VH-VL binders against B9 domain-containing protein 2 (B9d2). Designs and how they scored, part 15

Target 1, 175 residues: B9 domain-containing protein 2 (B9d2), of Mus musculus (Mouse) (q3uk10)
Amino acid sequence: MAEVHVIGQIIGATGFSESSLFCKWGIHTGAAWKLLSGVREGQTQVDTPQIGDMAYWSHPIDLHFATKGLQGWPRLHLQVWSQDSFGRCQLAGYGFCHVPSSPGTHQLDCPTWRPLGSWREQLARAFVGGGPQLLHADTIYSGADRYRLHTAAGGTVHLGIGLLLRHFDRYGVEC
Key: E = the ipSAE of ESMFold2; O = the ipSAE of OpenDDE; V2 = 0.75 times the mean of E and O plus 0.25 times the DockQ between their complexes.

## First folded at step 3 (VH-VL)

Design R1 (framework fv_disitamab)
Fold by ESMFold2-Fast, scan of step 3:
Structure R1 (fold): chain C 175 residues (1-175), chain A 121 residues (1-121), chain B 105 residues (1-105)
Amino acid sequence: as target 1 above (175 residues)
Amino acid sequence: EVQLVQSGAEVKKPGATVKISCKVSGYTFTDYYIHWVQQAPGKGLEWMGRINPNSGGTYYNQKFKDKATITADKSTDTAYMELSSLRSEDTAVYFCARQGYSYGRWYFDLWGQGTLVTVSS
Amino acid sequence: DIQMTQSPSSVSASVGDRVTITCKASQGISSWVAWYQQKPGKAPKLLIYAASSLQSGVPSRFSGSGSGTDFTLTISSLQPEDFATYYCQQYNSYTFGGGTKVEIK
């Protein structure tokens, strides 16, 4: 079995007009992938930028996978939420990015889409908590083209991801 | 040739609207944010706002949010900044500048030449 | 709001002098500071990014230092082409310092 170690952080976000921001995230893989250590989902603390375009989270990600092949490579789903002065939360953007497949340290910029109308309600419900939220998220992300008509452009989430590969020489990949 | 080229100087009357352009060349327009910066005569630099050309998403300095509108046209690789309800205090040189959005590269490495907007009666 | 306080507002210097310009952030901003040079009638030019990294093509006499709230730009041996106004900027909300004019003594 080949092994993939993903170590990094969700650094922050730019391009959101809302003041107090936090990020919910989840990792999605194909059926042949097994998580050996770490957690598949999490949430950052709320960050309130002073007057600017950038929220800082420095939220750690540390995941160790075993896999039987290259299919179903890990994909990170991201939701950026804003919190108003009353503690009420609203979805500011959603997006996804693939975990890099090359060893080393990578800087990733994940653009988001801002959901509109009934699409906003549907996406919020998918992430209210509970186990089935990832199934809804996967359907949304895999069917993104149909839902792009109900979205507007959002901000960008910035990530620093380190990738370590073991036993991948059999697949023609340098470690 | 990597450059940002701005439109020429404008002279406007109070109450008018002006729209200035910033055309990019030599790089992929959607790979960088475009910012706008105001510099009043003999004064320092003041950030106004920015656009993500890929998404169209904008963010403004609160001081300018009711004054300036920033847009981008991917078909012509051009960013725009429109100022409404011009007053004498809007007389300034306006610069566009690009910003990388990768971690740690959030500085302005390339600037347009500037556009002088004069508001006079 | 993050305020960037730059000092001095002006400095008179001679060719060959060491010039030091300081910039203070109202709150911690890690190393997320850039320095720009502006000559009369021209656009600003990036000199230093991430507080201490020299932009390609910028002479080695320019250096930056600092972290947190206190940042410094140093010109080790002033040249005739260095008479200009210098600005610091923080990355979070793109706030510029008030500028420092380096003028001929």
Scores: ipSAE 0.006, ipTM 0.543, lowest interface PAE 9.9, mean pLDDT 81

Design R2 (from R1 with heavy chain R98T Q99G G100K S102T G104W R105S W106G Y107H L110Y; framework fv_disitamab)
Fold by ESMFold2-Fast, scan of step 3:
Structure R2 (fold): chain C 175 residues (1-175), chain A 121 residues (1-121), chain B 105 residues (1-105)
Amino acid sequence: as target 1 above (175 residues)
Amino acid sequence: EVQLVQSGAEVKKPGATVKISCKVSGYTFTDYYIHWVQQAPGKGLEWMGRINPNSGGTYYNQKFKDKATITADKSTDTAYMELSSLRSEDTAVYFCATGKYTYWSGHFDYWGQGTLVTVSS
Amino acid sequence: DIQMTQSPSSVSASVGDRVTITCKASQGISSWVAWYQQKPGKAPKLLIYAASSLQSGVPSRFSGSGSGTDFTLTISSLQPEDFATYYCQQYNSYTFGGGTKVEIK
């Protein structure tokens, strides 16, 4: 099996107006991908932007995958949650980006979309209940035009991702 | 079968250091965070901190930041929690716990049996 | 720092009784609440997660409800094995409630 190491951090976020922010994240892959080490999902601590309109998390990501092919390349899904001045938690935005496929260090900006009207409550409910909600999140994020019609542009999440590839030549996978 | 097995009870003197182990089986050690929880005699549960066993990255409750050190050894599927400069108020049962950390969860699905640490003086 | 205020601290009940335990968060936490049962000398056992989701293998007499700041665990018909201490937990930043001891009346 070819191997992919994803090592980096969720640096922070800009463009959100809420006073305190945290980020939930998950890595989604195709069925042929197996996580050898690390956790597929996580959550940052809460940060309150002070200078430059940026929330800082410096949240580490350290994942090791095995795969038999390039199909189902990893995608990072992100939910930015806010606490208003009254202490209420609300979904501020969601987004996704593909993990880079070339070795080395990469700086990524992941734009988010914020839900509007009743879709805000429905999306927030989907993300906090139990069950197979990564499948629901995947449906919401991946090209369902109706969700984009009920969303607006949100803030941006900033990431630094290092990528290391091993044994790609041996398994017929392009490096 | 998922199991978290902790090391046995310890009796220590004030000022000593103690290191508690939590050996996991039945799942891939690096897939889930390992958490540590303190329960003083007759008292409730208090979260101490967690470790990502793959990266060694830790996150602590500020109350325990200068008292506890959490580590993990991938080669033995074992997490550790070390308490330094022991005092009588550190007398407690210490639990390790784990659970799937996802968009909708962070709760503790599985718990170790607990390790009693008694600081005698 | 999110505080979880659990009430009552103890309740005396008889087999067959409906028991209700409440938990209040100091700020909104959506549905990120779990409930645990702990018997003397034992580790806690997960009962409910995401405020209302029943853990596999847990009897249906246990149910959870609530969102935002106010959460409830209900035991619809108390059984002898249910005499224990119950804890709520918010898992946004891992604060436990103070616990509720369910005692024989």
Scores: ipSAE 0.006, ipTM 0.473, lowest interface PAE 12.7, mean pLDDT 80

Design R3 (from R1 with heavy chain Q99S G100W Y101E S102L Y103L G104R R105T W106Y Y107A L110I, light chain W32Y; framework fv_disitamab)
Fold by ESMFold2-Fast, scan of step 3:
Structure R3 (fold): chain C 175 residues (1-175), chain A 121 residues (1-121), chain B 105 residues (1-105)
Amino acid sequence: as target 1 above (175 residues)
Amino acid sequence: EVQLVQSGAEVKKPGATVKISCKVSGYTFTDYYIHWVQQAPGKGLEWMGRINPNSGGTYYNQKFKDKATITADKSTDTAYMELSSLRSEDTAVYFCARSWELLRTYAFDIWGQGTLVTVSS
Amino acid sequence: DIQMTQSPSSVSASVGDRVTITCKASQGISSYVAWYQQKPGKAPKLLIYAASSLQSGVPSRFSGSGSGTDFTLTISSLQPEDFATYYCQQYNSYTFGGGTKVEIK
C-alpha cells in the first residue's frame, strides 16, 4: 500500500471575460484509492478580477490517499462559474488536469473549454449533484474532444500542487 | 424523489403576520435557490423573492420588499416566507419553487404544492 | 423592470389542434425564458427552459422557440390533458407573463 499526499492550492484564473468568478473542483481516482483525510470536492469563494487581472482564490487542497496500486492516478476536474449582480451563475469553462506523479512542488496551468448551444444544457444535467458527478465528469471531459464544434476555448486555471509519496515496509506493496 | 412540501392553509385577520414553510428533500438544500411566488384568486403568477440557502442572501421584488421576509434553516432543510401587516389583498396561494443558479437554466423545475392564505375579518 | 406580454389571454381548441402561444419581452433577454403549465388547484409544472429546451419527462409535442424579445410555445397536437393555463417567465428578474388559458372548443 502506498500513501499519496496532495497538498497545494487553486491559485486563480486568467483569460475569462466574465466578471465575478468562482471554481468548483473535484478529484477523481481509480477504485483502488481510498481517501484517508480531506474532501474529494470543494468550491472557492467568488472573486471579481479587474480588467486584465487574474482572479485570485488561493483555495487550499489537502488530500491524503492510500492506494494498493498506481492504476487510476488522481485527476483534478475544474468548473469555472460566473456570478452576476443578482446572484445568478453560469458555466464559464470546464477542464481537467492530471495530478503530477513526481514528488515535489508543481505549478500547473489547466486550460478550460466553454460549452455552446444545446451541448451546454446536456453538460449542465451531467454536472448536477455531488460525488456521483465526478465519474460523469471524466466521461464528459473525454467526450469534449469529440464535440469540439460545440465548445469554445475558455480561460486557464492556475494551481500550485505539492506531491508527497510514502511507502511503508509493513505494506509490502510493489509499485 | 425531489420534493418541496409546504405548510398547510392559514386563515388570518387583517393586521396579523403569517409564516409559511417549504421543506425540501431529495437533493442538497444549499445547491439551489428557493423562490416564492404569489397567485391571487383567479389571477396569474407573481414572483416575490428568493433566497440562497447557503449564504442566507436574499433578493426581493420591489413590490414585496416591505411585506415579505424570506429565511432559510440549513439544519432542517426548510425555507420560510413571512408576511407582515396582512390585508385582504394578500389573500392568495403562495408557492415555493427551486432554481439551479449554477447553470443557464435558472428555471423553476420543482414547485411546492402551494399554501392558501386567507385574510378575512 | 422587464415586462412579459403574453398572447392570447385564452384560446378555444379541439383535441388534435396545433396551439401556439406567444410571449414578448419589453427588452432583450437572450434565451432566458421558461414555460410552465398549470392545472386548476395545482402547482405550475416546468415544460421548457432556456427558450427551447424540453424538460425531462415532458411530451415531445411541446416545443419552444425564439430569442431576444419574441418567444413561442407550440403544442403540435393537443391532447385532453393539455387543457390548462400556460405561463412564460423571463429569469433575468423572474417576471411572469399574464397567462394563456387553453380551453375546450
Scores: ipSAE 0.000, ipTM 0.466, lowest interface PAE 16.7, mean pLDDT 80

Design R4 (from R1, 13 letters changed; framework fv_disitamab)
Fold by ESMFold2-Fast, scan of step 3:
Structure R4 (fold): chain C 175 residues (1-175), chain A 121 residues (1-121), chain B 105 residues (1-105)
Amino acid sequence: as target 1 above (175 residues)
Amino acid sequence: EVQLVQSGAEVKKPGATVKISCKVSGYTFTDYYIHWVQQAPGKGLEWMGRINPNSGGTYYNQKFKDKATITADKSTDTAYMELSSLRSEDTAVYFCARLPYSGRYWAFDIWGQGTLVTVSS
Amino acid sequence: DIQMTQSPSSVSASVGDRVTITCKASQDISTYVAWYQQKPGKAPKLLIYAASSLQSGVPSRFSGSGSGTDFTLTISSLQPEDFATYYCQQYYTWTFGGGTKVEIK
C-alpha cells in the first residue's frame, strides 16, 4: 500500500472581476484511493481585492491518501465565485488541474474558463458539492471546442502544493 | 516575428490630450494582456494599467486612473492609451508590453519601443 | 500597497566580478517576481520570471532566487554588455523596484 500526502494551499486568484471572490474546490480520485485524513472538498473565505489584482485566500489543503495503484491519480476541481454586497453569488470561472506526481513543493497555475449567457445555467447545474456531478462533466473538462463560443478565458487560480510519497518503491516510483 | 510597434514622439502643451498607439503583429492579439508603463526622464519604471483585448476589461494603477484611458481595437490589432489634462510631470517615455494569461509566465516578454511625450509650456 | 525596495541603487564592478542585486517586498509575494534589464535608450528586456526561471535566450550567468519577501538577482561573471539598469517587479500590484544601475569600471 502506497501513501500520498498532499499538503499545501490555494494561494489566491488573479484576472477576475474586482468583486468579492471565493473558491470552491474538490479532490477527485479513482476508486482504489482511500482518504485516511482530511476532507475531499472545501470552500475558501471571501476576499475582496484591496491591494491590486489578486484575491488572496491562503486556504490550507492537507490530505492523506492510501492507494493500491497509480490509476485514478488525484485531480483538483475548482470553481471561482463572485459575491455581491447582498450576498448573491455568480460563477466566475471553472478549472481543473492534476496534483503533481513528483515529490517536493510545486507552484501551480490553474487557468479557468468563464461561462457566458445561457451556458452559465448548464455549468451551474453541473457543479454540486464542489465539483462536476452530471454526465456532461467529462465534456466540460475534455476541452471540447463546441462550447468555446459560450465561454471566455477566465482568471487563474494559484496553488502551492507539497507532495510526500511513501512505499512507492513497489510501484516503480521514487519516494 | 512578434512585435509591438508604438506611434511616434509627441510634443504637447499643458492641458492638451495625447493618444498613443501600440500595434501588435506576429501573434493573436486577444491571447495576451497589453500593459502600459511610464518612465520619466532619468527615472525608473512605473506601471500604469492594463487591458484584456478579448473582453475590453481594464485595471489601473490608482495614481493614473483619472489621467489615463486604455482601449483596444480588435479589428486593427491595436491598443491605445490616452492621457488627459497634460502637465509637465507627464513628460516621459511610455511603453506598451504584452503579458500572457498564465500566472506562472507573468512577465513582460515583448515590449514596444517606447513613445516619448514631451509637455512644454 | 506593496512596496519593492531594491538595493543597491548603483554598483561599479569589473568584468568577471560576481554582482548581486536584492529586492525586498513589504509583504509576502511568494515567488511572483520578475527581473528586467534596460540599456540606455531601449525598452526593458525580460531576464527572470517566477523569481528563479531563466527566460529563453538569456545567458546562464544570470540567475534569480528567493521567495516570500527577499529576492536576489545574481550575475555570476559580469561582461561588458551587462552595463545596464536592472529592475525587479512583483505580480500583485505590478510594482517595479527603484532600479539598480550597474557600471563597469
Scores: ipSAE 0.007, ipTM 0.555, lowest interface PAE 9.6, mean pLDDT 81

Design R5 (framework fv_disitamab)
Fold by ESMFold2-Fast, scan of step 3:
Structure R5 (fold): chain C 175 residues (1-175), chain A 122 residues (1-122), chain B 105 residues (1-105)
Amino acid sequence: as target 1 above (175 residues)
Amino acid sequence: EVQLVQSGAEVKKPGATVKISCKVSGYTFTDYYIHWVQQAPGKGLEWMGRINPNSGGTYYNQKFKDKATITADKSTDTAYMELSSLRSEDTAVYFCARHTMIVSGTYAFDIWGQGTLVTVSS
Amino acid sequence: DIQMTQSPSSVSASVGDRVTITCKASQGISSWVAWYQQKPGKAPKLLIYAASSLQSGVPSRFSGSGSGTDFTLTISSLQPEDFATYYCQQYNSYTFGGGTKVEIK
């Protein structure tokens, strides 16, 4: 049994045209992975970028996994939402990134894409009240390719992720 | 119709300051960033900075951080850019442009002002 | 900061020609690229946003493509009114390319 400790933060986001932003996140792993500590999903506070085009969240991530193999390596799914002055929320961007597989500290840039038109309304409805289930996130991402005419580039989410690997010598992976 | 209308051309001496205006009409001023772009004679476009008119929050290109000050007045739907300590290298056309802050709009500078020529000469 | 390298710096073309302009980002910017047209003495005009989306009112002979770091603007059949300077822009942090002047042959 190898162990993977993912510790870091969702630092913030740049390149979004919306004013007040927050991020919902979830982590997806293969069936051989077990979460030993931490939570699989969360939400940042709302940030309004007053002094720059970067929303700052500094939202902590601290996850400890056990795994029997390298298949199904963790990936992070992200939803960036905007909130207007009346409290109404709109999906601003949708993205995912792979958790690094090498030990140490990593700076990650996760590009997002944004649904447009009627698909935007349908996708936003699916995220209202808690967002999509992590087990079905791949289906939503696969669906985006089908609706490519109804998507546009969104902003980028920035993460600082530390990775600590233990007992990986059994799998040919060095710490 | 949507319009961004800039103030007229300026001729200044080295060391002077100049303040350029960009008055908007045909849309809600606080729903769009206003960006400023410099174009020196015969040269390309260079982004200077932007303001969120709703919050007053600004973001600058590092190159222009000590040169330009961007402000907005919600009561007159007008954005401003002030250039300090003018040098001959500041001779350029300065453009304002809008950029949506809402999710359903364009993600680029869709409407531009006509430009303001600032000439710095001794 | 993100650099946008645009090529060529100029191209000589005739009416009816296909013109291709390329833009390379120094790092990944997804599809956050716009293309602008500028005629002498005028403000730039938005042609393409999100790398491939045609701005309303822009003729269909203009098209954009690309993702990540490599982007292309294509004019399928050059018209007299298309002789202008073209700029790419990444709008994650707002860097313009150096421009491409499309000149009459």
Scores: ipSAE 0.007, ipTM 0.480, lowest interface PAE 13.8, mean pLDDT 79

Design R6 (from R1 with heavy chain Q99G S102R Y103L G104Y R105S Y107G F108L L110Y, light chain S30R W32Y; framework fv_disitamab; at its last look DockQ between E and O 0.04; V2 from the best seeds 0.00; counts 0 for: pae E 15.7 > 2, placed apart)
Fold by ESMFold2, look of step 4:
Structure R6 (fold): chain C 175 residues (1-175), chain A 121 residues (1-121), chain B 105 residues (1-105)
Amino acid sequence: as target 1 above (175 residues)
Amino acid sequence: EVQLVQSGAEVKKPGATVKISCKVSGYTFTDYYIHWVQQAPGKGLEWMGRINPNSGGTYYNQKFKDKATITADKSTDTAYMELSSLRSEDTAVYFCARGGYRLYSWGLDYWGQGTLVTVSS
Amino acid sequence: DIQMTQSPSSVSASVGDRVTITCKASQGIRSYVAWYQQKPGKAPKLLIYAASSLQSGVPSRFSGSGSGTDFTLTISSLQPEDFATYYCQQYNSYTFGGGTKVEIK
């Protein structure tokens, strides 16, 4: 089986006006992918920008997959949240990015969108589910042009992602 | 259809240990916290603690910190609460419930049926 | 932890009455409050979340209001099936109020 090791970090975020930010993240893969080690999701610590608008998290990503094919390549989902002094949280932005498909080290700058008005609650609700529910939420978000009138540009999440491949130059199809 | 199904009633002697299970179905187990709530006979609801089933991270009410141990098994979609050093005042119905994790604005929207633990000498 | 002071502890009412139950938080919690109904021998049922949002399948005679520290559950016209105990809960550290038993007069 081909193997993919995703090693890196969620470095931080820029361009958010809110303070006390954290990032929830998840990784989605197709049915042919099996997680051998690591966890599919997590949450950074809260950080308050001290200089400029950069929140720093340096949150590690360390995932090892096996796959029977190329379908369903890993995709990161990112939610940036703000938190007040009582621990109450608001969704500040949503974004996603595909894990790069070539080996080596990659810098990713993932734009986010801020939901406006009633759409904030709807998008938060849609994103909460896992598996099939996440796929339906992705349909809502991936068509950004369809929803542009109900969102505003958010800040950007910055990631450093290294990709290690084993047995991937061979292509196998399981029948 | 979201369901939380708890293990059956238990009768224990003082000093014993009990482990209550809460098996979920109808949703992705690792997307929501599982909470545990005590209700002593004739009394109100008291929150005991919760677990993130994905990370295993727990948060406890200080009152129950040395009494309860909450765990989760992702392979069986089951949460557990173990009560140690049982005493008569631990006699209660214990509920599991789903809520929170990726959504801070929601309450405990689905509950197990409750498990009666009776501690008698 | 954030304390939730619920009042009254009980209320005696007739079918058709308007019933109001309050909870006060020991510090501000915005709208992070839920309300539950519990009948004897049964698990609690979520009625209201986010202070004022009605849970699916809950009759519209139930409503919630408030923000900050003061929160209210209202039953606009009490029905026979509404005689139960009601609890508030805050989400920050999950404390329940003491409960309000609604009884037949």
Scores: ipSAE 0.006, ipTM 0.465, lowest interface PAE 15.7, mean pLDDT 80
Fold by ESMFold2-Fast, scan of step 3:
Structure R6 (fold): chain C 175 residues (1-175), chain A 121 residues (1-121), chain B 105 residues (1-105)
Amino acid sequence: as target 1 above (175 residues)
Amino acid sequence: EVQLVQSGAEVKKPGATVKISCKVSGYTFTDYYIHWVQQAPGKGLEWMGRINPNSGGTYYNQKFKDKATITADKSTDTAYMELSSLRSEDTAVYFCARGGYRLYSWGLDYWGQGTLVTVSS
Amino acid sequence: DIQMTQSPSSVSASVGDRVTITCKASQGIRSYVAWYQQKPGKAPKLLIYAASSLQSGVPSRFSGSGSGTDFTLTISSLQPEDFATYYCQQYNSYTFGGGTKVEIK
């Protein structure tokens, strides 16, 4: 058995045209991974910058996993949502980033894809509770062709993610 | 090699409009913001605004929102900035610059050579 | 608006000197600060990003430090090619500092 701590924060986002933004996130792992502490999904506060080009969330992530092997390494799935003055929410972008595999602190940029036309409404209706509820979530996040026909490049989510590893020496990994 | 090449110097009369181009090469145009920066003669740098060439989305310095219009044509890998109702105080060198989605890590890493706009009566 | 107050406005120095330039933000901006060098008649050149990260190709005598509101650019041993004007910039709303002219003493 080996243990992995994923600790850090979702710092903020740039490149979105919408002014009031929040982020829903979920961590996805292979079947051999067990969450020992933390939560697999969450949602940031809404940030409406009065000035500036970056939405700031400073949203903490703190997850402790046990795993039997290196397959199914953790990925963060991200959805950026905008909220209008009437409280209506619209999906602004979605994407994923791989959690780094080396120990230490890492600064990450996670590009998103922006759904277009009616596809935006379909994705918005399917996502509830901070994480994806779609039957084809992995296909959508991997950018399969049929879903990319209705997408454009979106903004970028910025993260500071650290890794703490324990009992990985038996797998040829030095902590 | 990454290059940003701007259009040549312009001399305009008060009240005129000018449109400056910034043609990029050596990278994917839609992967980076293009920023515009003003520098009046003998003065410092003042940020005007930026465009996301992929979406056309813009963000302006409040001071320039009614003066400058920033656009991009991804078919020609060219960004534009248009200045309206020119006054003598608009006399300046205007720079375009590349700034990525890694704004917290990369800053404005490549710059155009600058375009001098002179407003004279 | 976030204001960047840069000091000094000018400094006279000799080759081999240590030069320190500071920027103070009116609000906390974490580490979203870049430093630029500009020579007369030329476009600015990026030196430092994320407050302390050295841009590729920039000599190691340049270093940046700070977080929150107080930021510093240091040139450890000034060279003839370093006589220029230096600017800080914050990324939250892209405000430049007023500039520091490093002049021959």
Scores: ipSAE 0.027, ipTM 0.592, lowest interface PAE 6.9, mean pLDDT 82
Fold by OpenDDE, look of step 4:
Structure R6 (fold): chain C 175 residues (1-175), chain A 121 residues (1-121), chain B 105 residues (1-105)
Amino acid sequence: as target 1 above (175 residues)
Amino acid sequence: EVQLVQSGAEVKKPGATVKISCKVSGYTFTDYYIHWVQQAPGKGLEWMGRINPNSGGTYYNQKFKDKATITADKSTDTAYMELSSLRSEDTAVYFCARGGYRLYSWGLDYWGQGTLVTVSS
Amino acid sequence: DIQMTQSPSSVSASVGDRVTITCKASQGIRSYVAWYQQKPGKAPKLLIYAASSLQSGVPSRFSGSGSGTDFTLTISSLQPEDFATYYCQQYNSYTFGGGTKVEIK
């Protein structure tokens, strides 16, 4: 099988007004993808940046996939959360970004959005199921467009991602 | 060869707006950040902001958040910085520079030649 | 905001001298400090990245070290072409130090 190795880190975030921030993340793939090593989800530590400053997490990502096709290419779901003085957490921004498909090192800026409506309903829809299964690609675009009508722009999560591809030519997978 | 070529010197009146360009060549424009750095006459370097030309994502120094607007045009491999409400203290040389991400390896490895912006009555 | 305090602001030295420039971060940072050289009327040039990695084409007499809050640029044997102003930069915040002018003694 073809192999995809995703190595990098969630560096941090900018553009959030909250003082205490952490990021929950998940990696989503199509049915043809199998995780060989790593975890499909994680959570960064909490950072307390000064107002207007960047939150730093430097959270490592290390995923190794096997795949039989290009469909369902890995994508990252990101949730930026704030924590108040009482330890209560609230969603500050939600976003997703595709893992790059070209080998090498990539810088990713993942914009987040803040729903103006009920976060609870939106999160339930986005993260339905016990596993990292995201909406179908077609629904993602439609969903994103719908959310734009009722969302405010949030901050941006900054990532550094390295991509290694193996045996794509050997197994007839065109990248 | 990697090159960053900036637009020419500008002379502006107070209150005016100026937009300077930074055209890159010798590499894939969308693979690297473009940074902007201010240097007032006889002073040090001050980081202003950066843009990811691929996504359009920007990050600013708070000091320049209301002063500078950074944009990028992928079709022309050109980054721009617009300075609004110019004042005399905005007189400076402005540099664009390429920044790349390598795990635990960061630096601005290629620079433009700089653009002098003079603000005078 | 992270501040980078660079010292000294200026240093007079002779060819062959060992020159040390220090940059102190206002808080603990990762090893993403970069060092630059700038000559009058020219753009800065990257010397060191990631605190201790030498940029391609930079002479080996330049070296960087440090971690946490204290970082150092060292020129082991100053050459005539090394008279310039040097800047540190914390690359996570992109903050520059105030600069150090290395002048001829």
Scores: ipSAE 0.015, ipTM 0.605, lowest interface PAE 6.6, mean pLDDT 86
ESMFold2 (binder alone), look of step 4: mean pLDDT 92; pTM 0.951

